# Ledger of designs, part 33: VH-VL binders against Arf guanine nucleotide exchange factor SYT1 (SYT1)

Target 1, 216 residues: Arf guanine nucleotide exchange factor SYT1 (SYT1), of Saccharomyces cerevisiae (q06836r405to620)
Amino acid sequence: SRRSSSIVNALSSFVNLRSSSLSSSRQQHLQQQQQLQQKLDVSLEDLPPVPAPEFSDSCKDFLIKLAPYGKFIGIILTEKDDEFKKNCLNYLLTNCFEFKNDPLDIALRKLLMFLELPKETQQIDRLIMAFSFAYYKAQKSYSKKKGIECPWSNADQVYFIAFSLLMLHTDYFNPNNKSKMTKHDFVDLVHNDKYSGGNEIPMAVLTYFYENVTAK
Short names: E, the ipSAE of ESMFold2; O, the ipSAE of OpenDDE; V2, 0.75 times the mean of E and O plus 0.25 times the DockQ between their complexes.

## First folded at step 18 (VH-VL; framework fv_siltartoxatug)

Design c93 (from c77 with light chain T53K; at its last look DockQ between E and O 0.58; V2 from the best seeds 0.73)
Fold by ESMFold2, look of step 18:
Structure c93 (fold): chain C 216 residues (1-216), chain A 122 residues (1-122), chain B 107 residues (1-107)
Amino acid sequence: as target 1 above (216 residues)
Amino acid sequence: QVQLQESGAGLVKPSETLSLTCGVAGGSISSYYWSWIRQPPGKGLEWIGEIYTSGSTSYNPSLKSRVTISVDTSKSQFSLKLSSVTAADTAVYYCARGHYDYWTGYRPFDSWGQGTLVTVSS
Amino acid sequence: DIQMTQSPSILSASVGDRVTITCRASQSISSWLAWYQQKPGKAPTLVIYKASKLESGVPSRFSGTESGTEFTLTISSLQPDDFATYYCQQYNSWPLTFGQGTKLEIK
């Protein structure tokens, strides 16, 4: 889709930067491989083994090596509790996604449009945690520049709401679940939480997020 | 710039249904929360309920069994029906807009209609 | 329901006075409190939202503060136009609830 291409273009900039030192045949081969992966609906297991990082690799260097893996980059960077891969994930989310003026539901949709959600709960947790810190940082920086208050109290609040929205989406669009979570169920669940600051968000605002998530 | 205007019968008989319409001009009805609030003569304010343009509603539990709020986006209107009225339902009825913007925040009633007195009398 | 308790019910004051009106919530509402001004025969108008933010067009002599579940509306130098009834209202939780009102009177 044309409107979703901005994130793909950002990732392509990493490939384009390194491919400028490659022959045009290699550049065409990489581009062809990426297109084929998308059309064939391939699994990560169908792709060549993921290259190991070298000791001197920067996060950018390693992300360029991961560019052919496309939507699976999030899964690769969250496979285990690895400090270097965590730093690479933070680099990716900070430099290749722009969350500056997006409401949380839109930013989460952008993330999942371009990165496949991992299957393992620990990997999902690492991905959403990294997203929530990058998102909060972007929002706080933008609000500081505008001289307005940040909509979020801290990154942990963002994380709790982001996970709640992800769970809502999974529950609502699960074809095996006939009894969908209602607006009042979702709002009560989130608004009753005082430990992560869900109770600091008005019920009307939580309704806004519910309506946006369940509409599509 | 948004303007709200209440309309409907000013006199309603006991046990009948009170019915009011709020017209919305000078702004979009979409993505806002639209509320009804009432004020008995010489008394304070009571929130009746709200509706989002999707049709999603939240009602005051004290009135929920008798209240229906609806929205007609094609006419830029929303309405209140309050069934089985008694003299206790005599009040000035206001429609009001709740405004939410992600960056500027949430303001609950930043625009009000002028109010309309509804008297419940035999 | 979150009860909003306003005090005083009636406040008599002179032009030029510094006036404070207090509103207490029965439980935490964070900062989601609004203040309205209502003149006789008119609809309420928004003065303060989110406990301390001044609505556009409202004179700077109005201010709001919060401490825990206690909220205060202050008028630093009372003007003739400020004699009205003032309502606080929480908008954190359903049902949305108002205080009983404070009638600010001359003399």
Scores: ipSAE 0.658, ipTM 0.866, lowest interface PAE 1.5, mean pLDDT 85
Fold by OpenDDE, look of step 18:
Structure c93 (fold): chain C 216 residues (1-216), chain A 122 residues (1-122), chain B 107 residues (1-107)
Amino acid sequence: as target 1 above (216 residues)
Amino acid sequence: QVQLQESGAGLVKPSETLSLTCGVAGGSISSYYWSWIRQPPGKGLEWIGEIYTSGSTSYNPSLKSRVTISVDTSKSQFSLKLSSVTAADTAVYYCARGHYDYWTGYRPFDSWGQGTLVTVSS
Amino acid sequence: DIQMTQSPSILSASVGDRVTITCRASQSISSWLAWYQQKPGKAPTLVIYKASKLESGVPSRFSGTESGTEFTLTISSLQPDDFATYYCQQYNSWPLTFGQGTKLEIK
């Protein structure tokens, strides 16, 4: 519908979410990292009160209403355990983000460039869970289309790794943390998790993610 | 096609430091995993350690205290230092390349040097 | 450390034979197993990676299978060029470890 295209276009205007070629991924990664470090001068409290969804609102309609909030949309949609908001978040991640050709670290960076990370752990969990499912779905679809094996076994694996990478990023770039998580700490943490499938990822690959996330 | 070539002294005295360099030709040294592997005469293979493009290293715990691997991207080479050598360190030493691509996954030692014999003798 | 146990240590066979070499890991390594061929006086060459993926340029008579922590290298019909020592290697976890090797010799 014409309206769905408008939301995507509006959101894309804020963040160039265009899939970059794998070859340029490193340079883009560095740029993305720099953008993530930018301090926001405006807080959510400085904006008008967040509108409540109406009963008649579709996810698309509600997201249009939230468009003025930009980077804070993730915070708004994860503030409460609400099924409608969850669906809206899923809609946003599925329709407004292009994850199909992005490594996980790059996709995560794109996510965080567009959406400010919530402060509360439960909100972060909701956001990363939604992201993981959307990302996995996109990756699986793309892999199938290309006739290649999907790099991920399931969405839970993606979730665990994504969450771990996020924590790593937060830790590493927090100036207040004197003791930073080392590569070996990170690799051991992830690889020892048998339930999420962390043990199914070679340590060398985990090294790749660690180095990319911590690259300055 | 990438070519790896080991270089260094083939004879080292006990307690001294073994020093080897692997030159990489025909390709970039960036975006790969570079390993040192050794093989004592008539025996199997032992992984010594690796260095990633960023300089991140991982060592075999059995050798960790004595091993240093470094990379010089400007010279397209990486090096091995093994300190406090004994007769047990006599081996053919190989440098090898591993590669990770997001879509194709991790590929282990797809390229090897010819190997260089290092003998520890007084 | 993950121990890789190969069997047999020595395998005698004739040209045209079907041969199988087995490697067992002491713990789960998922599919992160490689097979190498080494000829006397030469460096090892990659034959199979990810348990069953054939390296480019390797003849199709080579194949790899996995079942749990057990892995097999199979040569469907031995050629004269195939007589060498074969090593399995896990690359799931540090330290990377090799099997003790299987010498494939002519009967």
Scores: ipSAE 0.894, ipTM 0.958, lowest interface PAE 0.5, mean pLDDT 90
ESMFold2 (binder alone), look of step 18: mean pLDDT 91; pTM 0.941

Design c94 (from c90 with heavy chain F29I G31S H53T; at its last look DockQ between E and O 0.66; V2 from the best seeds 0.72)
Fold by ESMFold2, look of step 18:
Structure c94 (fold): chain C 216 residues (1-216), chain A 122 residues (1-122), chain B 107 residues (1-107)
Amino acid sequence: as target 1 above (216 residues)
Amino acid sequence: QVQLQESGAGLVKPSETLSLTCGVAGGSISSYYLSWIRQPPGKGLEWIGEIYTSGSTSYNPSLKSRVTISVDTSKSQFSLKLSSVTAADTAVYYCARGHYDYWTGYRPFDSWGQGTLVTVSS
Amino acid sequence: DIQMTQSPSILSASVGDRVTITCRASQSISNWLAWYQQKPGKAPTLVIYKASKLESGVPSRFSGTESGTEFTLTISSLQPDDFATYYCQQYNSWPLTFGQGTKLEIK
């Protein structure tokens, strides 16, 4: 049962950071947190082999066993189409993250500050799908408690927008791109997709997300 | 509520540039957008364009080649420039404010200036 | 561009009448529709937003409904102050567009 106490403490004490990319003081705090994560540059190959779940493990029991793996927990839980690991991922995202009052762009940043994005497309899909369900559930519950309308129609809409924001970020900040995706390109891409519910989100709202993701 | 006030020249010669300023007083300065809207005498309303306090703009395609909207946050005002005007640009020009906030929602123009008539004539 | 078609263009009614003004969008705008009231020589004022939500300070005799791309403004018991021109406006897509207006006149 080998694990690092500092990694377990970080996982157990995860802080819900409320910030705006336009706020200088909040931006300063985000930069400090990113610097700390860079200092912890470790590889999954440097860690012991991932333990297999025991027959009697709850999701919490298994996640405690995974605590030493830190940012790689998302990669581990999405490696294969496994119902128990899917349940553990949902448990992690529901119980160890606070998404309820965060706009989607901020919540996605928080997810990716804590968990490394997998490289394989099917693993990315499993992670963002699980995130979108947990996020939508938290937002829907919070909006009901507050007596206000949920910003989202369903989890699939959240999933489509979350992937769109991820794609925008990778395109915009790719040093090899000469022609960055413009506001109009992004807004048109999302707003013209009626099958995902993107067309139900006003162009002004999509502009809000574009400006926040691309802010320097 | 918030107070909006248009100002600028009421008479503009053909082919010249129409220039208006909207002063903004009172109300929250959080997540709002500012629009210019015009109404030819006795006719309906036409959206010219909008600007966010970030400086991001969106223009009506029918006018985009001639329109510039800008904001000066230090003076709490924004401006409209419409170049190469003709008699067809004679209208009452309004500035109007809308809101977007993630939780409180997306609201249309809940505050309007009084409007200013701009006549394009020799 | 999303065209907003209002009907009727002129509506004659008496104080106490129930009146309905309709607005049809040329394509889906979800519920991102507003209704404005405008009196001669004055700026428009917001009456309804998000198709059915009453703006603060607007009398409860005003209501809005939606069915697909068709939207209605209803005044349940017309008052003298309600004689004005009414505009619908979609705010889902650029360019933002208004209906042609409905002038509500004394019969």
Scores: ipSAE 0.591, ipTM 0.827, lowest interface PAE 1.7, mean pLDDT 84
Fold by OpenDDE, look of step 18:
Structure c94 (fold): chain C 216 residues (1-216), chain A 122 residues (1-122), chain B 107 residues (1-107)
Amino acid sequence: as target 1 above (216 residues)
Amino acid sequence: QVQLQESGAGLVKPSETLSLTCGVAGGSISSYYLSWIRQPPGKGLEWIGEIYTSGSTSYNPSLKSRVTISVDTSKSQFSLKLSSVTAADTAVYYCARGHYDYWTGYRPFDSWGQGTLVTVSS
Amino acid sequence: DIQMTQSPSILSASVGDRVTITCRASQSISNWLAWYQQKPGKAPTLVIYKASKLESGVPSRFSGTESGTEFTLTISSLQPDDFATYYCQQYNSWPLTFGQGTKLEIK
């Protein structure tokens, strides 16, 4: 138990993911956005071959082995539909990220600052699904401790909104896209989804997320 | 405590443009939803539109073609323009503020101006 | 547009009475409903938001309930200061829409 805490701390120290104060959230948000735009010149292909997990490896052990890959860890853990890798991703998101006091847009930004987004849709889906569950769990726990209502109904709702926000971000900041998704387009898209609970979020709140994600 | 105050001409001629300003005192307009709402004499309330701090607007479709809402953050005020007015636009016009906090949720109109009567007459 | 239908349009009651005003939405608005009180010559004031949350400073005799698309405002014991016009308002979807109002008058 002590060894696991040290690795988490080491990883968390590299990623100043601990949001200190709610009041600086806007400035931090802007800084985070700028960091997301920084293209690193190193590709995964430039790194040594990714080690395969050993049978005896715990998630913690494997994540230690993956530590040199840094931002590519998300890509590595989502390359295949593998239960062990899925568990490792969940472990990473639960133990190395602090989401309990972050709005969804801020949490998503933190995620993307630390992990490079995969190129394949299926990988993105795996990543955001894992994120959504970890985030929801953290939010629910925090809300309960604080004696306040959780802003989210379930992990599926978080997933849908998170995915939508990610798509919005990708669209908005893609220089090749001449026609950008408007606020109304985004709000309508999310709010009309009755299955994921998007319709349970006021349009005003969706506006909040849209504006925050598209803010330069 | 936040105070909202409407200002502008109380009399407008038909076909002209109604112009109102709402001053927000006692607080920042940041992260607030600023709305215009009107009430014809003896009738109910009609939402005209809103503007978010970033300048993003949403209008009532019934008025969209004639309505422009703008915000001046430096002056802590936002404005309403309604073009091509008719007698039907005679009403008390209110500015109101809504607020969103991630943990407490959205509150629609927790603060209102006193309202200003605008009469459309020849 | 989401239509909000209030009932009754006029409600006559006496001090001390329990009164209930109903608002029905034409479609689902979840619990994104607000109640306002408006006195003659004054701006509306927020009474309840999120269908059942009491605004700060509002007396506890006011309460809100929800059931599907039906919402109620209840005053448990009517006070002289409570005679006013009440409006429901949905803020789930644009355009924001109000009920036609309920005038609560003294019997």
Scores: ipSAE 0.894, ipTM 0.958, lowest interface PAE 0.5, mean pLDDT 90
ESMFold2 (binder alone), look of step 18: mean pLDDT 90; pTM 0.938

